# VH-VL binders against q0aze0, part 407

Target 1, 268 residues: q0aze0
Amino acid sequence: MKIILVNNRFKENTEKKAQEIAGQLSALNVEVIIDNGLDEPYAGTVDFIMVLGGDGTMLRAARRYGQRAIPVLGVNMGTVGFLSNIEINELAEYLPLILREEYSLEARMMLEVAVFQQQSLLTRVFCLNELLLRSNSPRMLSFALEISGQKLEPYRGDGLIVSTTTGSTAYSLSAGGPIADPQLDAFIVTPVASHIINKRPLVVSPEREISLHLLEEREAIIGIDGQIKMDFGAENRVLIKRAPHPLLMVNLKAKPFFTSIDRSLQRQ
Below, E stands for the ipSAE of ESMFold2; O stands for the ipSAE of OpenDDE; V2 stands for 0.75 times the mean of E and O plus 0.25 times the DockQ between their complexes.

## First folded at step 19 (VH-VL)

Design KK59 (framework fv_bermekimab; at its last fold request DockQ between E and O 0.92; V2 from the best seeds 0.85)
Fold by ESMFold2-Fast, scan of step 19:
Structure KK59 (fold): chain C 268 residues (1-268), chain A 123 residues (1-123), chain B 107 residues (1-107)
Amino acid sequence: as target 1 above (268 residues)
Amino acid sequence: QVQLVESGGGVVQPGRSLRLSCTASGFTFSSYGVHWVRQAPGKGLEWVAAISYEGSNKYYAESVKGRFTISRDNSKNILFLQMDSLRLEDTAVYYCAKDRIYYSHAFYGMDVWGQGTLVTFSS
Amino acid sequence: DIQMTQSPSSVSASVGDRVTITCRASQGIKSWLAWYQQKPGKAPKLLIYAASHLQSGVPSRFSGSGSGSDFTLTISSLQPEDFATYYCQQDNYRPLTFGGGTKVEHK
């Protein structure tokens, strides 16, 4: 059995805990690879991925490993969020179930994002939450949104978010998008500070292809899961579609989504 | 520079066929949708047909539907218009034109045009 | 098919004049309208796309406005090289359709 431990290199306690867990697993004849974000993703065969941290660490793990159809477990290290299943102080209790593969999996759709410049592919990445297009200056953007070959009225505003249902509680929510049941597969398209007051979030089939380009030169950026940032100009184009594989999230402990949403909303 | 050049126009008799070609240079032809637009002598512009960048989607004006066939050869950077069952009303200069946006399944305006090729009829 | 109606069909103008050309769609086309300039014996040239966006290299005296069904092309101060025929064209629906054209000619 080979397990990847994904941790946050910028938190001292997560690095120490990863080393402790690696020692425990090694004593049980489990090979451990520690991914603290400094190197390229581990390229070898892996049986299980354990993410030590908050939602941000899970997003990085999903981007790096989510397309490999490997079980991914979120272990909370004290940060509140939606993507972890158990707490770190519960790990010892659940470890025997992990090693015996006695758990269920929840599939979460991912986005495939391809960014082009002058017809040349600049990058192709996968993400769990969203792609954000936003202005990088006080000036409003003017841009085209195309869904499966159909053009919507041009958008004017600060930007747009294309989100998965998992991402419905992230930036899309902050921009006024709906809260979506993560059991549903859909794209959620949420405007960011649209100048046109009646521009509403859209919920569209995950089988559609979404594309964006600027209608005039502006300083803009694209952001992916809040972790990748790229300049975006009038010569750029982004294509978004459903990723080939969903992220397989490990479910060891019941974590009711609607109860979690109610708690989060009460804090605001 | 970016250029489109039409060829294949000429004098034809009603009911016969003619094939027009448009050769592209200076841009990645396979990335863009392309159009045929015609203009009868002394008249306005009339959109005739378009083909998607990958070649799978073809669109026609009602006046030519069933008679004209648009196609492309991305390996040779050539756009074609096969014109069958030609009528006197098909007399026009035929332009090919490139759509503005790459890898799109919609149209966003025609930014590059050829000089045109004349199709006319003899009695 | 979407019918595009341009008015006027011809306008007589002098250098320095403000020229306004209108285009009306038979149904709503959002803002998906382009404007083209055509000089005698030449191919059309794209001036404006998406109703109000100026094509690279086109002088700033040209501007477009409108959305839905009613659109306007304005030349703020006509220059000698602007005497030409102007066409609107919708690309919201297939088939694509052009207006009948507006000839801007010498007074």
Scores: ipSAE 0.838, ipTM 0.927, lowest interface PAE 0.8, mean pLDDT 91
Fold by OpenDDE, fold request of step 21:
Structure KK59 (fold): chain C 268 residues (1-268), chain A 123 residues (1-123), chain B 107 residues (1-107)
Amino acid sequence: as target 1 above (268 residues)
Amino acid sequence: QVQLVESGGGVVQPGRSLRLSCTASGFTFSSYGVHWVRQAPGKGLEWVAAISYEGSNKYYAESVKGRFTISRDNSKNILFLQMDSLRLEDTAVYYCAKDRIYYSHAFYGMDVWGQGTLVTFSS
Amino acid sequence: DIQMTQSPSSVSASVGDRVTITCRASQGIKSWLAWYQQKPGKAPKLLIYAASHLQSGVPSRFSGSGSGSDFTLTISSLQPEDFATYYCQQDNYRPLTFGGGTKVEHK
């Protein structure tokens, strides 16, 4: 068995724990790769991914490995979030199950985000939570939202979020988006400070494609999962669709989503 | 320089067929939806047809539906308009135009136009 | 089909004048309205897209406004080169449809 331990190099506690766990796993004849985000994603085949930390680390892991159909376990290390399944102090208890592959999987839809400039692909990213378009200045953006070739009224505001249902409890929520069942596949399109006061978010079929482009020559930025940032201008276009593969999240411990919503949101 | 050049216009008899061409240069033709727009002498503009950048979707004005066929060869940067069963009311300068936005099945305005090709009828 | 009613059909104006052209759609087209300028013997030129956005290279004296069904093109100070015919065009629905045009002539 080969396992990737994903942690955050900027959090010393997760680094130390990763080393510790790596040692334990090695003693059990498990091959371990530690990914703290410093290097490129491991290109080799692996059987399991263990994410040590919080939601942010999970998002990074998802972007790096989510398209490889590898079970991903979130191990919470003192953070509050929605993407961890067990606590770090529970790992020892569940480790035998992991090694025996005695766990269930929950498929979570991811976004495929393609950013273009003058018909050239700048980047293609798979992400678990959301794509954000926002102004890079105090001025509002004017941009077009297209869904499966259908044009909506031009948006004016600070920006727009296109999120998965998983991402519904992330930035989309802060922007007034609905809380969505993670077991549902859908896009959530949430305006950010729209000039239309009561502009409602959209729930969009995962079968549709979404595109954004600016209607004015103004600088904006694209954000992905709150971790990737890139400039976005008048010549750029972003195309969003359902990723071809979902993230396979490991369920070792029952964690009812709706029961935990209040607790999780209050702690954020 | 972005350019569209129409050709194929001329004098034709009613009921006959004519094929117009529009050659694109200076931009990635295959990335844009393109349109045919016509203008009868002394009259206004009339949208005729459009085709998506991939050529998978074609749209027609009711006045030409069933008679005209829009197509494109992206490998050659050429837009076509096959006009069958031509009528006197089809007399016009025919313009080709590109849409503003690339990789879209919607339309966002026509930012580049050709100079047009004239289609007229013999008496 | 969406009918675009453009008014006036013609307007006589002098250099320096403020010129206003209106376009009404038979039903709501959101903001997906474009304005074109056409000079005699020439192809149309895009001036405004999405109702109010100025196409690159177009002088700032041109402006567009409106949403839904009523739209306006304004030339704040008419210049000699602005004498032409102007057309509105909706692209919210297929088929795309143009207004009847407005000819801006010398007074």
Scores: ipSAE 0.888, ipTM 0.948, lowest interface PAE 0.6, mean pLDDT 95
Fold by ESMFold2, fold request of step 21:
Order: sequence, then structure tokens, then C-alpha cells
Structure KK59 (fold): chain C 268 residues (1-268), chain A 123 residues (1-123), chain B 107 residues (1-107)
Amino acid sequence: as target 1 above (268 residues)
Amino acid sequence: QVQLVESGGGVVQPGRSLRLSCTASGFTFSSYGVHWVRQAPGKGLEWVAAISYEGSNKYYAESVKGRFTISRDNSKNILFLQMDSLRLEDTAVYYCAKDRIYYSHAFYGMDVWGQGTLVTFSS
Amino acid sequence: DIQMTQSPSSVSASVGDRVTITCRASQGIKSWLAWYQQKPGKAPKLLIYAASHLQSGVPSRFSGSGSGSDFTLTISSLQPEDFATYYCQQDNYRPLTFGGGTKVEHK
């Protein structure tokens, strides 16, 4: 069995804890690859991914490995979030189930984001929470939102968020979007400081194709999961679709979304 | 130099067929939606048809629906308009035009136009 | 189909005049309206897209405004090269539709 152990090299003692867990797994004849964020993603086949940390570390793991259809377990290291399933002090209890593959999987929709300069592809990224388009100056943006070839009223304001249902509790919530059941597949489109009165958030079928471009030259930024940032101008376009594969989240311990939501929001 | 050049216009008899071509150069033709627009002598502009950049979506004015067929060959950078069952009211200069936004299934304005090709009828 | 009504059908004006052309849609088209200029014997030229955004290379004396159903093109100080016919066009609904045109001509 081969496992990727994902941690964040810049938080607390997570590096030391990752080595301790790797040692425990090796003693059980498990091959372990540590991904601390420094090196390129492991390219070979693996059976399981274990994420040590909070939601941010899970987001990086999802971007690196989410399209490989590999089970991903979130292990909480202190901060209660939306994406961990068990606590670090429970790991020993659940290891036998992991090794025997005795767990269920919860599918979480991901975004496929393609950013163009003119007609040339600059980057293609898969993400779990959201794409943010926002102004990078005191001036507001004027931009077009197209959903499956249908043009909405031009937007004017600070920007726009296109999120998954999993991302509904992240930046979309702070911008006034709804909390969505992560079991649903949908896009949530949330305006950021809209100048136009009555621009409401939209909930959109995952079968739709969403695109964005500026209607006039302005300094703007694309943000992806709050972790990737790139400049965006009048010759750029962004195309957004449902990713080919969902993130496959491991469920070992019952942690129902609605029962836990108040505690998770306190730590968001 | 971004350019569109129409060809295939001429004098025809009513009820016959004609195929117009529009050859594109100086831009990536396959990335943009394209249109046909016509103008009868002394009259205003009339939108005729449009086709998406990959060719999957085609749209027609009611006046030509069922008689005209728009198509494109992205490998040759050519837009076509097949005009069947021609009528006297189809007399016009026919322009092709490029939409301004790439990789879109909507239309945002026609920023480059050809010089037009005339379709008219013998008595 | 969306009917686009332009007024006036023609304007007699002198160099330096402010010229205003209006365009009304039979149904709301949001801000998805374009303005084109056409001179005799030439293809049309895009002036304004999305109601108010100036196409690159178009002089700042041209401006557009409006949303919903009512739109205006303004030429703040008419120049000799501005004598032409002007068309509005909605691109919110398919089929796309042009207005009937407004000819701006020398007094």
C-alpha cells in the first residue's frame, strides 16, 4: 500500500508530526511519500492520501491530487474546519480501517478553471472552493458574465466569486452568498460589493459553462482557493466548468455537515 | 492585418441557389464567432446568421430560416452561407463580420467587417 | 424578434453641433446594445459595445448611455467625418436585430 502524507511545512510542528506518522505507517509496512508543499506533486500511483492540517492544506491536496480519483482523508491538527474527518489523536484508532479500505467516500465537486491571454491558454487549474475575480485598484470593474452562452446584465463593482457548494462556507459566505449543502453539485455565483442594486447570488447547474471577461481595461486579479493569484486584464478570459472528477473524501467518523455547522463556522 | 474577404456574389435567377464564402486572415479564425449581415440597396442593415467559434451553434434571422445555412471550415479559415430558394427580397450586399470576443457562445459586437459581395437577380 | 426603433430617422446638423440619437427596444435587452457607423459605399464600423463602452480607436466625442429598453448615442461636437448613418443593434437575444438607422447629414 502506498500513501501520500500531505502537510504544510510552514505551520507549527506539522513537519515533525508528519515524520512521526510516517514512521508509524512504515512500521505497518506502508510506503509513505511526504508532500510538504515544497516539491512537485508525486507523479506515481498511490492508494490513499492523508492530509495533516486544516482546510488550507486540504485545498492544496485537492489541487494537486483531486483529479486522480484517490481517497483523501482530512486529519485535523487543531483548528476545526469543514474538510477534516478525524482528529489527530484518533488516527491510531482508525488506521486498521484505512489499511483494510473499510470506509465510505463522499464526492465533492471541483472546478476546472482555464485562464486565457487572447486565445492562448495561460493555465488550467482544478480547485475545491472558488475562483475570485476582483479589482486590484480603487476603481471598480465592469465585466461580463456568460453562463452557457447566455449574457447576464454587465456587472459593476469590486468583483465576483464562482464557487462550488463546498466553497459556499468560504469567501462566498463573507460576500453574502448562501451556505450550501456540499452534497449538492452546483456553482454559486456571488457578487463582491456590486454597484448595481439587486444583483443577487445565483445557484447554477453544474452542467453549465461559465465565463468572465472585462468590458474595459482595468487592473484586476484572479484568485483561486485563496492560494493562487494572477493578474487579469482586458485581453484575458476565464472559462469555468465542473472538473472531470470530484474530490473523493474519506468518511471514517460520522461528522454530518448540519450537526457540526455552528462549530465549523466559529473557526472559519 | 486582420481581414475578411467575401466572394461568390453575382446575378442569379429567383428560386436558385448560391453559396457565399468569406476568407479570414490575420487573426485566429477558429477562436471567434462570425456573422453574415446584409443590406439591400438604399436600405438599412439586416442581421442574417451567425455561427459559434467551433461551429456547434448556428442562428438565423426568421426571414432566411429554412432557406439559408451557415457553416465554417476552421482548417481553411472560411465562413460559408449557402442560400437556397432565393427570392427577390434577398437582393443585397452581404457582409461577413467577426465577433470581438474569443471562445464565447454569445455575441458582443462585430469589430471587423468585410467589404461585402453583391447578390442580385436577372429579370 | 426584438424590434429596435431609432429616432430621428435623419438629422440635419452643422459641424460643432451636439447630436443625439435614440434607440428603443421592444423588450428589455439589459445593457447589450452596440452602435455602428456606416459611410456611403463602406462597411459598418463598431463605435460602442455594451451600451457605453467605446471601441478602441473611436474618438471620445462619441458616448453611449442607457440600459433596459432606452439608449442614446451622443456626438458632443460634430466633425466633418461624422456625417454618416448610425445603427443600433441589440445582441442580448437571438436573432440579433438592428435599428432602422439615423442619417446625420450636412445642413
Scores: ipSAE 0.771, ipTM 0.904, lowest interface PAE 1.1, mean pLDDT 91
ESMFold2, look of step 20: ipSAE 0.762; ipTM 0.903
ESMFold2 (binder alone), look of step 20: mean pLDDT 93; pTM 0.954
OpenDDE, look of step 20: ipSAE 0.881; ipTM 0.942
ESMFold2, fold request of step 21: ipSAE 0.769, 0.755; ipTM 0.905, 0.897
ESMFold2 (binder alone), fold request of step 21: mean pLDDT 93, 93, 94; pTM 0.954, 0.954, 0.956
OpenDDE, fold request of step 21: ipSAE 0.886, 0.885; ipTM 0.946, 0.945

Design KK6 (framework fv_bermekimab)
Fold by ESMFold2-Fast, scan of step 19:
Structure KK6 (fold): chain C 268 residues (1-268), chain A 123 residues (1-123), chain B 107 residues (1-107)
Amino acid sequence: as target 1 above (268 residues)
Amino acid sequence: QVQLVESGGGVVQPGRSLRLSCTASGFTFGSYGVHWVRQAPGKGLEWVAAISYEGSNKYYAESVKGRFTISRDNSKNILFLQMDSLRLEDTAVYYCAKDRIYYSKAFYGMDVWGQGTLVTFSS
Amino acid sequence: DIQMTQSPSSVSASVGDRVTITCRASQGIKSWLAWYQQKPGKAPKLLIYAASHLQSGVPSRFSGSGSGSDFTLTISSLQPEDFATYYCQQDNYRPLTFGGGTKVEHK
């Protein structure tokens, strides 16, 4: 059995805990790779991924490893989030189940984002929450949204979010998008500060292909899961589709989504 | 230099067939949708057909549907229009034109045009 | 098919004049309208796309407006090189359709 431990290098307690857990697993003849985000993703085969941290660390793990169809467990080390399943102080209790592969998996859709500049592919990224297009200046954007070859009325405003159902509680929510059950597969398309009053969020089939480009030169950025940022101009185009593989999230204990929503919304 | 060059026009008899070609240079042909637009002598522009960048989606004007076939060869940077059952009303200069936006199955305006090739009839 | 009605069919103008050309779609086409300029014996040139967006290299005296079914092309101060025929074209529905053209000619 080979396990990747994903942690955040900027959290000293997480680094120490990762080393501690690696030692415990090594004593049980489990090979451990530690990924603190600094190097390229581990290229070899692995059986399990354990994410030590909050939702941000899970988003990084999903981007790095989510397309490999490997079970991923979120272990919370602080504030409870949406993407963790157990607390760090519960790990010892659940470790025997992990090693015996006695757990259920929940599939979470991911986005495949391809960014082009003058027909050349700049980057291809997989993400769990969303792609954000936003203005990076006081000037509003004018842009085209195309869904499976169909053009919508041009958008005017500060931007647009294309989200998974898992991402419905992230930036899409802040922009007025709906809360979606993450067990559903769908794209949620949420406008950001549209200057046209009747621009509503759209919920569309995950089999559709979505593309965006600017209709005039503006300073804009695209953001992916709040972690990757790239300049975006009129020569750029982004293509979004459902990623080939969902993220396989480990369920060791029941974590009802709607209970998590109630707790989160009470804080706003 | 970005260019489109049409060829294959000429004098033809009614009821015959003709194949027009459009050769692209100076851009990545396979990334763009492309169009055929015609103009009869002294008349306005008439959109004839278009094909998506990958070749899977084809669209035709009602006047040519069932008689004309649009196709492309991205490996050779060539667009074709196969014209069957030609009628006198098909007399026109035929232009090929590139759509503005790459990797789109929709159309956003035609920004590059060829010089045109004339199709006319002997009677 | 979407019918594009363009008016006037011709307009006589002098250098320095403001020229407006209108285009009406038989159904709503959102803002998906382009404007082209064509000089005798030449291929058309794209001026405006998505109703109001100026193509690179096109002089700022050209502007487009409108949405839905009614659109206008304006030349704020006509120059000698602007005597030409102008066409609108919708790309919201297939088949794509052109207007009948407006010839801007010397007075």
Scores: ipSAE 0.819, ipTM 0.918, lowest interface PAE 0.7, mean pLDDT 91

Design KK60 (framework fv_bermekimab; at its last look DockQ between E and O 0.92; V2 from the best seeds 0.83)
Fold by ESMFold2-Fast, scan of step 19:
Structure KK60 (fold): chain C 268 residues (1-268), chain A 123 residues (1-123), chain B 107 residues (1-107)
Amino acid sequence: as target 1 above (268 residues)
Amino acid sequence: QVQLVESGGGVVQPGRSLRLSCTASGFTFSSYGVHWVRQAPGKGLEWVAAISYEGSNKYYAESVKGRFTISRDNSKNILFLQMDSLRLEDTAVYYCAKDRIYYSTAFYGMDVWGQGTLVTFSS
Amino acid sequence: DIQMTQSPSSVSASVGDRVTITCRASQGIKSWLAWYQQKPGKAPKLLIYAASHLQSGVPSRFSGSGSGSDFTLTISSLQPEDFATYYCQQDNYRPLTFGGGTKVEHK
């Protein structure tokens, strides 16, 4: 059995804990690869991915490994989140089930985001939560949204979010988008501070292709999962579609999504 | 320099066929949808046909549907309009034009135009 | 097919005048309308796209407004090079359709 341990290189506690867990797994004859984000993703055959950290670490793991159809387990390191299944102090209890492959898998859709500059592919990225297009100045954007070849009325405002259902509780929620059951496959398209008063969030088939471009030159940015940021201008274009493979999330214990949502809403 | 150049126009007999060509230079032809637009002498503009950047989607005005065929050769940067069963009402200057946005299956305005090629009929 | 009706068919104007040209669609086309300028013997030139957005290199005296079915092209202070025929064109529906044109000519 070969396991990748993904941790946050900027947190001393997670690095120390990753080494500790690696030692425990090695004692059980498990080969361990540690990924702290510095090197390229491990290219060899892997049986399991264990993510040690919060939602941010899971988002990074999903970008690096989510398309390989390998089971991914989120292990929370003390920060509350939606993407972990067990707490670090529960790992010892569940480790025998992991090693015997006694768990279920939950498929979570991902986005494939292709960003172009003057017809050349600038980057192709997979993400679990969302793509954000946002103004980077006091001036509002004017941009075109195209869904499977159909043009919507131009958008005027601060930006737009194209989200998975998993991302419905991230930026899309803050912008007024719906809370979606992450078991559903759909794009959620949520405007950010639209100056067109009747612009509503859209829930769109995951089979659709979505594209965005600016209708006038503005200072704007593209954000991906809150972790990748790049400049976006009128010469740029972004194409979004459903990624070829969903992220396969390990379910070792029931984590009631709707109970977690109720708790989160009460805190705001 | 970004340029479109039409050719193949001329004097034709009613009922005959003619093939127009439009050669593109100075931009990545294969990334853009392209159009044919015509203008009869002393009259307004009339959209004729368009083809998607990969060539898979073709669109026609009702007046030419079944008689005209749009096609492209991205390896040679050439757009074609095959005109069959020509009628006197097809007399016009034929322009080719590039759509504004790359890798789109929708249309956003025609920002680059050729100089046109005249199609007319002898008596 | 979407019918695009331009008014007026022609307008006589002097340098410095404010010129307004209107375009009406037979049904709603959102904001997906372009304006073109054509001088005799030359190809059309794109002025405005998506109803109100100025094409690169086009002077700021040109402006477009409107959405749905009613659209306006305005030239705030007519210059000698602006005497030409102007066309609106919708790209919301196929087939794409042009208006009949408006000739801006010398008084």
Scores: ipSAE 0.826, ipTM 0.925, lowest interface PAE 0.8, mean pLDDT 91
Fold by OpenDDE, look of step 20:
Structure KK60 (fold): chain C 268 residues (1-268), chain A 123 residues (1-123), chain B 107 residues (1-107)
Amino acid sequence: as target 1 above (268 residues)
Amino acid sequence: QVQLVESGGGVVQPGRSLRLSCTASGFTFSSYGVHWVRQAPGKGLEWVAAISYEGSNKYYAESVKGRFTISRDNSKNILFLQMDSLRLEDTAVYYCAKDRIYYSTAFYGMDVWGQGTLVTFSS
Amino acid sequence: DIQMTQSPSSVSASVGDRVTITCRASQGIKSWLAWYQQKPGKAPKLLIYAASHLQSGVPSRFSGSGSGSDFTLTISSLQPEDFATYYCQQDNYRPLTFGGGTKVEHK
């Protein structure tokens, strides 16, 4: 068995723990690769990904490895979030199950985000939470939302979020989006400070395609999972689709999503 | 320079066929939906047909539906309008125009037009 | 089909005048309306898209407003080169449809 340990290099405690866990796994004849974000994603084949940290680390791991259909386990290290399954102090208890591959998987839809500039593909990213379009100035944006070739009323506001159901409890929620069942595949399109009062979020079929472009020459930015930032202008377009592969999240411990929402949100 | 150039217009007899061409240059033709728009002498503009950037979707005005066929060759940057069963009321300058937005099957305005090609009829 | 009613059909104006042209759609077209300028013997030129957005290179004296069914093109201060025919066009529905045009003439 080969496992990638994903941690955050900027958090010393996670680095230390990763080393400890690596040692433990090695002692059990498990090959371990540590990914602290410093280097490029490991290109070799692996059987399991263990994410040590919070939601941010999970998002990074998802972007780096999610397309490879590898089981991903979130191990919380004292943070509050929605993407961890077990606590670090529980790892020893569940390690035998991991090694025996005795766990269930929960498929989480990811976004395929393609950013174009004058017909040229700038980047293609798979992400777990959301794509954000927002103004890079105090000025309000005007942009077109197109869903499966259908033109909606032009949006005016600070921006727009296209989120997965997993991402529904992230920035989309802060912007007034609905909380979605993570077991549901859907896009959530949430306006950010729309000039239209009470502009409602849209829940869109994962079979549809979403595109965004500015209707005027203004400075905007694209944000992905709150970690990737790109300049976005009049010549750019974003095309959003369901990623071809979901993130396979390991479920070792039952986590009642709906009954834990209040608790999790209150702690944030 | 972004440019569209129509050709193929001329004098034709009623009931005959005519094929118009529009050659694109200065932009990625295959990325844009394109339109045919016509204008009868002394009259206003009339949308005739449109085709998506990939050519998979074609749209027609009711007045030409069943008679006109829009097509494109993206490898050659050419838009075509096959006009069959021509009628006197089809007399017009025919313009080709590109849509403003790339990689869309929706339309967002026509930002580049050709000079037009005239189609007229003989008695 | 969406009928676009443009008014007036013609307007006489002088240089410096404020000119207003209206376009009414037979039903709501959101904001998906374009305005074009056409001079004699020339192809149309896109002025405004999405009801109120100025096409690149178009002078700021041109402006568009409206949503739903009623739209307006305004030339704040008419210039000599602005004498032409103007057309509105909806692209919210297929078939695309143009207004009847408004000829801006010398007074």
Scores: ipSAE 0.874, ipTM 0.937, lowest interface PAE 0.6, mean pLDDT 95
Fold by ESMFold2, look of step 20:
Structure KK60 (fold): chain C 268 residues (1-268), chain A 123 residues (1-123), chain B 107 residues (1-107)
Amino acid sequence: as target 1 above (268 residues)
Amino acid sequence: QVQLVESGGGVVQPGRSLRLSCTASGFTFSSYGVHWVRQAPGKGLEWVAAISYEGSNKYYAESVKGRFTISRDNSKNILFLQMDSLRLEDTAVYYCAKDRIYYSTAFYGMDVWGQGTLVTFSS
Amino acid sequence: DIQMTQSPSSVSASVGDRVTITCRASQGIKSWLAWYQQKPGKAPKLLIYAASHLQSGVPSRFSGSGSGSDFTLTISSLQPEDFATYYCQQDNYRPLTFGGGTKVEHK
C-alpha cells in the first residue's frame, strides 16, 4: 500500500508529527511519500492520500492530487474546519480501517480554471473552493459574465466569486452567497460589493461554461482557493468548467454537515 | 496587422447562387466569432449572419434564413457565405467583420471590418 | 427581432458643436449596445461597446450612456473628421440588429 502524506511544514509540530506517522505506517509495511509543499507533486501511483492539517492544507492537496481519483482523508491537527474527518489523536483507532479500505467516499466537485492572455493559455488549475476576480486598486471593475454563451448585465463592483458547493462556506458566504449542501454539484456565482441593483448570487448547473473578462482596463487579480493569485487585465480572460474528476473525500467518522454547521462556521 | 478581405462578389441573375469568401490575416482567426453584414446602396447596415469561433454555432437574420449558409475553414483562415436563391433585395455591399472577444460564442462588438464586396443583379 | 430606433435621422452641425444621438430598443437589451461610425465608401468603425466603453484609439470626445432600452451617443466638441453616419447596434439578442443610422453633416 502506498500513501502520500500531505502536511504544512510551517505549522508548529506538523513536520515532526508527519515523521512519526510515516514511521508508524512504515512499520506496517506501508510506503509513505511526504509532501510538505517544497517539491513537485509525487508523480507515481498511490492508493491513498492523508492530509495532516486544516482546510488550507486540504485545498493544496486537492489542487495537486484531486484529479487522480485517489481517496483523500482530512486529519485535523488543531482547528476544526469543513474538510477534516478525524482528529489526529484518533488516527491510531482508525488506521486498521484505512489499511483494509473499509471507508466510504464522498465526491466533491472541483473547478477547472483556465486563464488566458490574449489567445495564449497562461495556466490551467483545478480548485476545490472558488475562483475570485477582484479589483487590485481603489477603482471598481466593470466586467462581463458569460454563462454558456449567454451574456448577463455587465457587473460593476469589487469583483465576483465563482464557487463550488464546497466553497459555499468560504469567501462566497462572506460576500453574501448561500450555504449549499456539498453533496450538490453546482456553481455558485456571488458578486462582491456590486453597485448594480438586483445582482443576486446565482446557482448554476455544473454543465455550464462560465467566463469572465474586463470591459475596461483596470488592475485586477484572480485568486484561487485563497492561495494562488495572478494579475488580471483587459487582455485576459478566464474560462471555468466543472473539473473532469471530483475530489474523493474519505469518510471514516460521521460528520453531519447540518448538525455541525454553526460550530464549523465560527471557527473558519 | 489585423486584416479581413472579402471576395466573390459580382453580377448574378435572380434565383442563382453565389459564394462569398473572407480571408483573415494578422490574428488567430480560429479564436474569434465572425459576422457578415450587408449594406444596400444608399441604405443602412443590416446584420446577416454570424458563426462562433469553432464553427458549431451559426446564426442568421430572418431575411436570409434557409437561403444563406455561413461557414468557416479555420485551417485556411477563411469565412464563407453561401448565398442560394438570390433575390433582388439581396443587392448590397457585403462586409465580413471580426468579433472583439476570443473564445466566446457570444458577440461583444465588431472591431475589425473588411472593405466589402458588391453583389448586384443584371436586369 | 429587436427594433432599434435612432433619432434624429440627420443632424446639421458645425465644428465645435455638441452632438447628441439617441437610440431606443423595442425591448430591454441590458447594456449590450454598440456604436459605429461610417464614412462614405468605407467600412464601419467600432466606437463604443457595452453602451459606454470606448474602443481603443477612439477619442475621448465620444461618450456613450444608457441601459435597458434608451441609449445616447455624445460628441462633446465636433471635429472635422466626425462628419459621418452613426449606427447603434444591439448585441444582446440574436439576430443582432442595427439602428437606421444618423447622418452628421456640415451645417
Scores: ipSAE 0.736, ipTM 0.892, lowest interface PAE 1.2, mean pLDDT 91
ESMFold2 (binder alone), look of step 20: mean pLDDT 93; pTM 0.955

